# VH-VL binders against Probable carboxypeptidase X1 (CPXM1): the designs that were tried, part 23

Target 1, 162 residues: Probable carboxypeptidase X1 (CPXM1), of Homo sapiens (Human) (q96sm3r113to274)
Amino acid sequence: TGCPPLGLESLRVSDSRLEASSSQSFGLGPHRGRLNIQSGLEDGDLYDGAWCAEEQDADPWFQVDAGHPTRFSGVITQGRNSVWRYDWVTSYKVQFSNDSRTWWGSRNHSSGMDAVFPANSDPETPVLNLLPEPQVARFIRLLPQTWLQGGAPCLRAEILAC
Below, E stands for the ipSAE of ESMFold2; O stands for the ipSAE of OpenDDE; V2 stands for 0.75 times the mean of E and O plus 0.25 times the DockQ between their complexes.

## First folded at step 23 (VH-VL; framework fv_nivolumab)

Design D5 (from A2 with heavy chain A33T; at its last look DockQ between E and O 0.89; V2 from the best seeds 0.00; counts 0 for: pae E 2.1 > 2)
Fold by ESMFold2, look of step 23:
Structure D5 (fold): chain C 162 residues (1-162), chain A 118 residues (1-118), chain B 107 residues (1-107)
Amino acid sequence: as target 1 above (162 residues)
Amino acid sequence: QVQLVESGGGVVQPGRSLRLDCKASGFTFSRYTMHWVRQAPGKGLEWVAVIFYDGSNTYYADSVKGRFTISRDNSKNTLFLQMNSLRAEDTAVYYCARVGYTRYFDYWGQGTLVTVSS
Amino acid sequence: EIVLTQSPATLSLSPGERATLSCRASQSVSRYLAWYQQKPGQAPRLLIYDASRLAKGIPARFSGSGSGTDFTLTISSLEPEDFAVYYCQQYSNWPFTFGQGTKVEIK
């Protein structure tokens, strides 16, 4: 009835297929934007538990390359897993592309406007959003629209796809 | 604007106790892990202790472990340092410091002076 | 614990000159190094984090570089307000440690 996880959480999608517009600090890059990833506390392991864009990034995005045309049906997001501070995205839009150059958005069927998906309100609770209409494309972007005041957009994600 | 204000410093005899407070304002205190860092007069900086934003974990420098206790009350936007069995070597300005996005310190308080002397 | 050694202990320079401050770690700290400025009677102020990222509100004349064990803070053209003590700090390994400081003073 629904599409399974693409594989961000499971690592079926390799780090090289994850890209972002920016990263706030070393250890908050797109390869950390995987659902349920956890922050490190050990000496020398400073990779934290989210992707975070830079605060000054005017057009933040997190991108997944599925590697081939893929039917995207949904998105699951979490906030940042960390012992240092909490951060989360509260709403986002979704875009698709076949060539990573030209992008089209997920639309609200009733209004015809870009769909804006409610995201997170705490660090850990996953939030599922089914796309109004599944899309066939190679690339998918999450574009944070709003996030917790006084910080950067931070998220972890999984993509539902066939 | 972010503000951190330490208080409770003073002159105490060796072996005695003192409690420091750090009042936070201008940001959501419960969002941030907090540290104490000290600086002996005319000397460099020394990390003292950390407490996670929800109060779940604490860690201490070896020089204070077993004698100092860091705690916080998120409902009062206050960080605490209980200092027991004070020694002359504990004489310093004590700063509270806020963690940025990761482990570095993005904001510091003004400091409060603790002098341990007979 | 990781020892950070700063050099020189003192830099005596004139306004408009370039300042180059060094910090060397006893073992690799990757890019997990910050720089702070401290003026007399004041708290430290964050300048640089993650070795090279400029903190919010810090002038572009400050820059940082390095990775692993060798790090540099550069002030491209000293202003009168830049005469202060500078500390590096590593946050790779517990306990977090600071260098002993480099004093930048007016010649």
Scores: ipSAE 0.736, ipTM 0.894, lowest interface PAE 0.9, mean pLDDT 93
Fold by OpenDDE, look of step 24:
Order: sequence, then structure tokens, then C-alpha cells
Structure D5 (fold): chain C 162 residues (1-162), chain A 118 residues (1-118), chain B 107 residues (1-107)
Amino acid sequence: as target 1 above (162 residues)
Amino acid sequence: QVQLVESGGGVVQPGRSLRLDCKASGFTFSRYTMHWVRQAPGKGLEWVAVIFYDGSNTYYADSVKGRFTISRDNSKNTLFLQMNSLRAEDTAVYYCARVGYTRYFDYWGQGTLVTVSS
Amino acid sequence: EIVLTQSPATLSLSPGERATLSCRASQSVSRYLAWYQQKPGQAPRLLIYDASRLAKGIPARFSGSGSGTDFTLTISSLEPEDFAVYYCQQYSNWPFTFGQGTKVEIK
């Protein structure tokens, strides 16, 4: 078996540790990028079921601060949970950092290029990708590369780490 | 390029029925939850009904519940509003509206006028 | 339901002047408020969402501000095409509701 979840789904990772390059709306902020988080129609429900970058964001990213050096081994992604529309990321890259200033990518062993991970093809089915090589870092970013045409990059995620 | 075109409006007597259509183009219709919003002559906007993008659920304003039925055919990119037991107070321009990324309306049709009078 | 009250009912101004429109909610809607423009015989057009976010393709002379119960739409310098009716809409609570509108007319 692989590494356990870091705690996005379980809320072990606090909202303050989640950041993003942009948000399409207040209810679609990085704090909503948690695996299996649900939206609803209940009166007073102010949040939706994903992080979504602004459509005009040329370099979108979703960031998790592990709080200390951590060995990241994999990523699980979902699309947006919503009663209003569906969106999802179809591919992404992964970057790591120790200081949130200098970043390095998860690379393909054979080509030496940044690895592009396939993501989702529907809103709810979780997609697991193991990193070609586990990386020790404090920060991890998911960088959407492609997403459903005509939409914005939206995702929910969990990070595997040990 | 997003376009919504309503049709089916007209003059009807109280108690009669009428069906409105909204033809969508310029976007993937099945991705979007759709609404009907109406506007009485010289008045403001009133939300009428909503149908989820997959047609799995619908909700209605209290003023039309039990009389109106919202539906859609995603294969035809068309939204419908079946209006039964029409009343004079149902007289309005009826707009179909698309949900944005969240709960606002980012595109509207030109509207179709429904006049209920004896 | 949440009631939105817009003021003034009518705003008479000249081209080039600053327009300030108010929308007040009967209870807090956080920042979940949109503004729409409607010209005679036309469909409403989205201007602002989330109280202060400019919709795609909308000129920068339009801006929104506020949170909770008090919101403002500002047109920094009125253009001839800006004379229309403006509506606010809340999407904090179900059902969604609209203000009664403010008419911006030429003086």
C-alpha cells in the first residue's frame, strides 16, 4: 500500500494551508478544493464543491502547505461537485518547494521533462496518480494544464504523503 | 456567441395552457443548469423555475408551483416551460437564463411575451 | 425570502457624470450579489458578480462594492449607452431574489 492521505478530505489540513493563484468566485476558493467536498441547495449554503481558477488565469495553481518537510507520493483529483454546472481538470503538472519561492517539477524519468498527469473525465470519479518519484518538500502545487473546453480549471484533491 | 432564443409566447385566456421553448446555441447546453425568469410589464424581475443540467431535479417559485413544469431536452439544446392554469398575474416577458460559474445568471435570452387576459 | 431594496428609483444625470446606485438587503447576503443592466426591449446583461467582480466584457467604468446588507454600483463616467435600468440580485439564500430596479435616465 502507498502513503496515507495528507488530510484535505478529513480537514486535518486547515484552510490556511490551502492557497491558489486565483478563484473564480468566493465560494470556489482553495478551501473548497478538498476531495469529496459537497455543495448543496440548503438555505445559507455559501460554498460550492471545488476550487476553480479564474477563466482568464494563464497559469493556474492550487497549493498545499504541509507545514513541514513531507514526502509526497501521489495525488487524487476529482472534478467539481455542483448542481449548477460541471467542470473538471483533464491534466495537470505537479511542483514542489521548500520556501514557496523556488519550485521544481515532478519529472518523467525517461524524457527529463515535467510530467503531465491525466486527471478527470467526469465530476465525481476520483483519479489517482502516483508520482514517478516521491519528493520531499514542504509545499506542493497542482498546475492544471487542460480542462473541460469552455470552462475553468476546477478540482477537488487529496495529497498522499508519508 | 452564446445565444438563447425564447419562443411560444402569445395571448391566452385565463385557465388555458401554453408551452415556451428556449433554444440554446454557442455552448454545451448539457453542462449548464437553466432557469426561467419573468418580468411583468413595467415591473422588475421574478425568478420562476430551475432545472439541473442533467434534468435530475427541478424547483419552482411558490407563485407557479403546481401549475408550471420546467423541462429540457439536452439532445436538442432546448429548455421548456409548460404553463398550465394560467392567471392574469402570469402576464410577463419570460426569459431563459444560464447559470454562471456560481449562482448568478451570465446569459439571458431576449424573452417571449405571455399575455393572459379574458 | 431576502428582500432587496434599490435606491433611488430614478437617477437623472448627464453624460460624463458619476452614477451611484444603492442596493440594500433585508438580511446579510455576504458578498453574493450581482448587478444587471437592462435596456428597453432587451435582455438583462450581467455587469457585476460577487459584489465587486467585473463580468467578462464589461467596461471598467462599472464597479461594485459592499458586503453584508449594503451594496453600491458605480459608473465613474456615464456614456450615452449606460442609460438603462439596473437590477441587483442576491444568491446567498434560496430563493434568489431581485431588487425592484433603478432607472438611470438622461437629464
Scores: ipSAE 0.792, ipTM 0.917, lowest interface PAE 0.6, mean pLDDT 95
ESMFold2 (binder alone), look of step 23: mean pLDDT 92; pTM 0.917
OpenDDE, look of step 23: ipSAE 0.779; ipTM 0.909
ESMFold2, look of step 24: ipSAE 0.522; ipTM 0.837
ESMFold2 (binder alone), look of step 24: mean pLDDT 92; pTM 0.919

Design D6 (from A2 with light chain V29I; at its last look DockQ between E and O 0.73; V2 from the best seeds 0.71)
Fold by ESMFold2, look of step 23:
Structure D6 (fold): chain C 162 residues (1-162), chain A 118 residues (1-118), chain B 107 residues (1-107)
Amino acid sequence: as target 1 above (162 residues)
Amino acid sequence: QVQLVESGGGVVQPGRSLRLDCKASGFTFSRYAMHWVRQAPGKGLEWVAVIFYDGSNTYYADSVKGRFTISRDNSKNTLFLQMNSLRAEDTAVYYCARVGYTRYFDYWGQGTLVTVSS
Amino acid sequence: EIVLTQSPATLSLSPGERATLSCRASQSISRYLAWYQQKPGQAPRLLIYDASRLAKGIPARFSGSGSGTDFTLTISSLEPEDFAVYYCQQYSNWPFTFGQGTKVEIK
């Protein structure tokens, strides 16, 4: 609570700072994983309204490079904005890194295991998850754990950071 | 396994109406936009219409605008095509098709034949 | 509307040969092209989407390439079951349109 958006929705975080494990199509890449982004329906505009990993991606992740050490405090997610198909992630884990090579997870302090955050149940409703403990790092990853059966892991996100 | 089964085809006279049904199974029908595509005997494929997954929007080929209406009932897993003011040029096998990740068609039904003749 | 022109109209080849099918768009459609196979008396079957992505369950001998206006479907080693008509389809612009087809005949 109290940290502002990092700037995925506002485009303060540029496309070059967004990366993902895979993308199901060109129009569903990590640059589309921004909170409240909308699908295009015009001629020639096939940029759809989410990042979607490939269905066969066994370890999907969506990554944001804050560019410098940053105190991450929360994550907001939405499902896919589209008229073609609806999809959404139903749970995810969060990881952090300073170098994009070594990663540590957000922990559930009572269980000693990685925290699993409940995510979305419809395409549009934003879901906020505050981290159990804020983390200082340069990189943050969202790692979908479950999503709609028969679909792909799709999300839009905003990161809360100071 | 995805299944799409069209029905309602037959022989009709020009100027008459016909309704086609497409029954879906093996997937969550309400998650997908659906299309109709037709193929005149011995000819290629022509896209006819699309309806978005929630029924909110429809688009039509110019050749059928104002005469055909695409609709869906998500509670019955059924896609419809109401064809009014039929012409000889509408004679074709009509396929229902499911959208892929975006606008293309990943699964097709077996088709139903509509013949418009005097 | 966007016109897709396929060539050749008919391609006569022997089993084991490489088939190359062309699809040309009347204006740029970026990568938004699909390829379908239709065997006699059957519904079309998706092979390729986004110009080069292989659809689920399609053999690796099929591949697609191209962007903009010129697109190619390649069958690296033709098998007897590949006798069919092949259609390209654009989904960049409304209305969605198909090419007229290329018939692949086995000599």
Scores: ipSAE 0.588, ipTM 0.852, lowest interface PAE 1.6, mean pLDDT 92
Fold by OpenDDE, look of step 23:
Structure D6 (fold): chain C 162 residues (1-162), chain A 118 residues (1-118), chain B 107 residues (1-107)
Amino acid sequence: as target 1 above (162 residues)
Amino acid sequence: QVQLVESGGGVVQPGRSLRLDCKASGFTFSRYAMHWVRQAPGKGLEWVAVIFYDGSNTYYADSVKGRFTISRDNSKNTLFLQMNSLRAEDTAVYYCARVGYTRYFDYWGQGTLVTVSS
Amino acid sequence: EIVLTQSPATLSLSPGERATLSCRASQSISRYLAWYQQKPGQAPRLLIYDASRLAKGIPARFSGSGSGTDFTLTISSLEPEDFAVYYCQQYSNWPFTFGQGTKVEIK
């Protein structure tokens, strides 16, 4: 249930609308953080399927600009699709903004604290999380909180919005 | 710390076979694609082969295709290079190297010398 | 395959001097270029990746620049331990290839 995908997987959301706090390397930028995007060594494309933050990034985030006020309802995440190594985020927070300067978090109804969403336990299985409460905003950020030990925060994602 | 230790090098005659081992430690071996890179005496570096982290696929330099086989045993943290039909031009120090976040080599072993001579 | 040509073949300098090493690709490789240092009897050591990213544990006197076909490794002030052979490597296209190396030797 919930809203339809915003269009990360379908490329409806252009690369220019994807940003990140950092990128570990070329080929691991936010433009590669699209759900089900594939590493393509065998296809002649050496890029990987994931956005990966730098390991030393203390506050990593992946940002999607919806372009206009949008009601976000959920997030789907995957780990890194790569022939070189595997990584995945195991939990994340979600923030919203209308101006990319002031942010507010998705909060639990019961505690009022920022919700921590469980993410992935393998590179490929998509994990859906519905927001406790849909939020209307222009920008949405995924903030990795935990990830595979010894690795880096890497993910592919789709945003649900309507 | 990351360590890679090659072994199995030695002197062999042309046409013979030799297997190299690379023992990895200090990291989760199964998470990383691994490479072999060689260096002829007094020469530069030459990429030889790669194996994916799960061993699902391999690729080789044209100079060794059909003769060399890269493999791995993740349960033993060991990378292998089976070298068949060895030629004089295969004489080199053979390094195992770990892939970085992408397609560069962030850690190398100290290498093992393979000498092919009659 | 992409050919990387390094220059000069040998660079003779004194400690404290600035070293500038060139690596030229036969075709554009974007920023997919790494630099390695190799001392006699030792394995190569990664210095720079993605043309300008400093590898972990590498002193700040090392820096990389360039994009497309022309790349430069710079050692701002040579230390005695910096005299070695330096290789560039491209990973833009299969197969991955190395330059022939530049030897930085003490004058």
Scores: ipSAE 0.827, ipTM 0.924, lowest interface PAE 0.5, mean pLDDT 95
ESMFold2 (binder alone), look of step 23: mean pLDDT 91; pTM 0.905

## First folded at step 24 (VH-VL; framework fv_nivolumab)

Design G1 (from A1 with heavy chain A33T; at its last look DockQ between E and O 0.86; V2 from the best seeds 0.73)
Fold by ESMFold2, look of step 24:
Structure G1 (fold): chain C 162 residues (1-162), chain A 118 residues (1-118), chain B 107 residues (1-107)
Amino acid sequence: as target 1 above (162 residues)
Amino acid sequence: QVQLVESGGGVVQPGRSLRLDCKASGFTFSRYTMHWVRQAPGKGLEWVAVIFYDGSNTYYADSVKGRFTISRDNSKNTLFLQMNSLRAEDTAVYYCARVGYTRYFDYWGQGTLVTVSS
Amino acid sequence: EIVLTQSPATLSLSPGERATLSCRASQSVSRYLAWYQQKPGQAPRLLIYDASKLAKGIPARFSGSGSGTDFTLTISSLEPEDFAVYYCQQYSNWPFTFGQGTKVEIK
């Protein structure tokens, strides 16, 4: 019985607490980076089912403001939900901050470097990564490292936290 | 490197059928939703049909509903347009088009001419 | 369906001049508007998507602006290869529709 979802999927975390380095399209913004969010299929549906950074973004990141000091324990990711094309992140790093200015990483003890988490291999299957050590911070960033060739990093996420 | 090549155009009588093929190369075809767009001689562009990347859904312009069928074979990297009950107003260059990140078209084939004339 | 009206129908200019092309939608399309270039005997080429985002490999002299119903494509200094027909396309609602085109021709 681990830490529960912070509330990206449930909307307990409001859109104003989600931010990103860039968005590839107006319908692929950070507020779409919520686990299990779905693209629109009907006339007039203007939004798609993921956050996607711009393809040329050299340092992509997706950020969640927990609103207060929070013990982060894990991350769940999905690829992009879309009828137009599929995209997903295949690996990412995680960073934390108390002020959204100074960041420190989740570390891999065996390598001595920041941990790299394996992410997704299809659009919908959730992938859980527990942090090597839980971290107490207000802000958490996911930093895509690799993704499908010929595209941009795209993801949906949930954060596990106490 | 991205290449889309249409084929199967020609001259055909009204009421007859014709099938267009679009062969894709230089990208992962099964990743992308595909469209057909046509252009009558000396006229603008008209969207015709769409098929989702996994083949799950199709949609058609009102002008072709019930007469045209879009399909795809992801194992052969090929998009198809079956055109039945052809009319003079179907005379056009037919392009296959690949979607970008959302609903716009980032790459187009060279087109194939269909002429419906008695 | 959403009607896109482009103006002017023809724009006669010399190389080095600035071109300004308009596209008006019959109802709001938000920022879901693209611009394409088409030369005789060739397929259309994507220039601009999401009203103002430059497509991959397109020169910086092309720019787009607008939202809602009124959109503009600007070519800051015409090159010889820019003399072509330009189409706007909305992708807000089905069916996706195109404007009738603006021909940019050498004066």
Scores: ipSAE 0.599, ipTM 0.851, lowest interface PAE 1.5, mean pLDDT 92
Fold by OpenDDE, look of step 24:
Structure G1 (fold): chain C 162 residues (1-162), chain A 118 residues (1-118), chain B 107 residues (1-107)
Amino acid sequence: as target 1 above (162 residues)
Amino acid sequence: QVQLVESGGGVVQPGRSLRLDCKASGFTFSRYTMHWVRQAPGKGLEWVAVIFYDGSNTYYADSVKGRFTISRDNSKNTLFLQMNSLRAEDTAVYYCARVGYTRYFDYWGQGTLVTVSS
Amino acid sequence: EIVLTQSPATLSLSPGERATLSCRASQSVSRYLAWYQQKPGQAPRLLIYDASKLAKGIPARFSGSGSGTDFTLTISSLEPEDFAVYYCQQYSNWPFTFGQGTKVEIK
């Protein structure tokens, strides 16, 4: 057992603490990047179940503000929940910051390079990645590196922190 | 690169049946929810039906419910519209349309004309 | 269903002029509105989605604005290829519905 969830799924983390580099649609904004969030045509939900960056976004990122210095230990990702199409991120990097201006990456101990984490291969199966080393920071970013061809990077996430 | 090609249109008498096909290429067909939209001659656009990307669900406009059936074969990259009990008011160019990232239509076929007349 | 009313029915202009097309919804559709262009004998083409987002490959002379019930498509300077019929479409409520169209014709 590791650190507990930060609260993206439970809504303990408010929408104002979620940001992104871009959004393909305002119904696919960072506030929809929450683990296990659902879309539903029958329920009259006007939003989808994922954050999706614009296709033209050369450096997409999804950001969570923990509100105070927090020890991040892991990330859980899903693809997009939608009745319209499926999308998912296949790999991502992770960065940390204390002031949202200066960032450092999660790196492999062996290579010293930024770690690339494998992500999803279907829309719904959660994929857990533990950080090589837990990091203390206020902000954490997920940076999609690869995703389904012909689409945009879409994900839902939960952050593990203690 | 994305291409949608409708076929199967023609002239039929009221009460008859007709099946339309839409062949997709240039994208992974199984990833996308597909729609049929029709346009009567000299008139505007009318949404007809939708089928989810995995075929798990379908919805229809009230004007065609009970008479039309939308289906798909993802292994053949083909969308279908089975039209039964056709009426004169069903006369239209029928377009297949791909859903965008959300609920708009980002690509359309050139359409196929269905004429229902006695 | 939500009814979309476009105006004017026909807009006669010359190349180089500014075109302003209106779409009014019978109830609020937030910003869930798209604009399409259709030329004779051709398929509709997506221009704008989410009221103001330019679709990929669409020239910058096209722009959309509005929210709630009142929306506008603007062509800043008409090109010869822009003379066509334009439709708005809402995707706020099921079923999806279209406006009746505005024809932009050459004066």
Scores: ipSAE 0.783, ipTM 0.913, lowest interface PAE 0.6, mean pLDDT 95
ESMFold2 (binder alone), look of step 24: mean pLDDT 92; pTM 0.918

Design G2 (from D5 with light chain R31T; at its last look DockQ between E and O 0.90; V2 from the best seeds 0.69)
Fold by ESMFold2, look of step 24:
Structure G2 (fold): chain C 162 residues (1-162), chain A 118 residues (1-118), chain B 107 residues (1-107)
Amino acid sequence: as target 1 above (162 residues)
Amino acid sequence: QVQLVESGGGVVQPGRSLRLDCKASGFTFSRYTMHWVRQAPGKGLEWVAVIFYDGSNTYYADSVKGRFTISRDNSKNTLFLQMNSLRAEDTAVYYCARVGYTRYFDYWGQGTLVTVSS
Amino acid sequence: EIVLTQSPATLSLSPGERATLSCRASQSVSTYLAWYQQKPGQAPRLLIYDASRLAKGIPARFSGSGSGTDFTLTISSLEPEDFAVYYCQQYSNWPFTFGQGTKVEIK
């Protein structure tokens, strides 16, 4: 709660530091997974308001490279902002890495199992999840676990970090 | 199984009105923006109108603007096209179409024929 | 509004042959182009979106390519069920527009 946003919403985190397992459309790429980003309707502007994985993606993830070791403390998510259809993730796990190759999860201390965070139930309302224990790492992944039936996992996010 | 079933087509005189219905099933109708697209006999496809998934905002092709009204009732899974002041050039098969993830159409109904003739 | 010109108007081919259909836009539509198949008396069916992405349930013999103003639909080996009319559609600019169609017929 006392840690500021890393800067997905503010664009302090550049597009080149956002990566995903897949994208459903060119206009639904990881660079659209920024909190409060809005869909466009103007001629020539097909960029929509979320990252969406492909429907067939068996292991969807959205990744942020903080660029250096960073103390991650929380995650804020929204559903997809769009005039075309609505989509949202309803739960996710969080993983961390120092090299983007070896990952460890945020864990539920009482059970010792990977923590599963409740996410969204509408397109716009942001949902905050504080990590059970802050983690120092360079990379953070959100791994959708459940999402609205009949679609792909779609989200916008902000990361809280000190 | 996604289904879109248009109805309400028929033969009508110029200057008269007709309402088309499109009944949706097999998906959450209120989730999707919907369009009407028409095809004159032996001709290509022409986009007619759009209504956003929540019933806000509508847009129309210039050829029908001011004469046609698109609407929807999400509680009944039904899309409508009210066609007023019909002209001979409105003669076509009318399709309802569902958007995919963005502006393209991923499912179409089978169409209903409207013939405007004296 | 953006005019899409398809060529050729008609392709006469046999099953097993490769079909190449072209769509040219009057101004750039980036990759915002879809392809539809329509058989007589039926509604269109989505084949390709975003110029090159295969729609769900569409056989791999269909592929799309291109960007900007020049786009191609390829059917690598025609099956009997592929003889139909094919339309391209742009969704970059309002109003959304369609090409006039390419008829792929058996012969």
Scores: ipSAE 0.738, ipTM 0.888, lowest interface PAE 0.9, mean pLDDT 93
Fold by OpenDDE, look of step 24:
Structure G2 (fold): chain C 162 residues (1-162), chain A 118 residues (1-118), chain B 107 residues (1-107)
Amino acid sequence: as target 1 above (162 residues)
Amino acid sequence: QVQLVESGGGVVQPGRSLRLDCKASGFTFSRYTMHWVRQAPGKGLEWVAVIFYDGSNTYYADSVKGRFTISRDNSKNTLFLQMNSLRAEDTAVYYCARVGYTRYFDYWGQGTLVTVSS
Amino acid sequence: EIVLTQSPATLSLSPGERATLSCRASQSVSTYLAWYQQKPGQAPRLLIYDASRLAKGIPARFSGSGSGTDFTLTISSLEPEDFAVYYCQQYSNWPFTFGQGTKVEIK
């Protein structure tokens, strides 16, 4: 069965708990990196349908503060929901922290290296990855490693936690 | 490396039709929503039309609605503007423009001149 | 439609001087405003988007500021290649609209 959603999609996790290394624009900020969030079609809509890092960001990351020590077990990702263009992350790493200063990665047990998770191949199909081993931490980061050529790393996400 | 090349412009009489093409290269055309923007001689810029990257929707300026049709063939990396019932006030350089990450235009073609004159 | 009014119509300056261009909207466009540069016989080139974000490859001497209805494009020190026409554009509401342009010419 697994752990339930942390609450990015349901808005249980407030915007103040979402951070990122960079944002392409205000409407593509970390507060828009929520699973199944939709871009607006109405005039004057202030928001788009994903978090997108700047193209020049050499080490992009999307961060969720669980607010307290939490057992993370998995990640669900989507690409960008948009009427303007499509973008998505194709792979990412995951890191954890208790103080947002010292970080450790989700590692593959067989190789001892940081695990690289396959992500999306279209904008809307959610992709679930279970962590090789659940981790207890306050903070979790998704670190895009690859994305569509000529674009920027864009994603929507949900975190599974018990 | 991104390149947009307009073609099809020329001199036509009022009431006639003309089709413009915009050939895209240097990027994955099907990823991007595209626009047409025009500029009358010695004047400013005027937005004309938009078509979503998958062709699912289009919007037009009131000045061309009902007369112009924007379309695209993603397999040919080409954007089109079918212009019917042309008027003298449609005389302009027509640019195809690519949408950025949001609703601004990050790349433009060099334009093609359409002259409507009796 | 939202009307954008640029001022001044013409700005005559010398290389090395500071240029300040204004764009005023008839109603709020939040920060959904872009600036473009156009030289004679050329297509427009994106300079600034989202009011203050510098487009890729644009020199740092260009900067944008403002929100709501009042916006400013600043060129800190004019280079010879900066003499051109500059347009603002809003993308808050359909139809997208442009200002009438400001010509920056050499004194």
Scores: ipSAE 0.512, ipTM 0.851, lowest interface PAE 0.9, mean pLDDT 95
ESMFold2 (binder alone), look of step 24: mean pLDDT 92; pTM 0.921

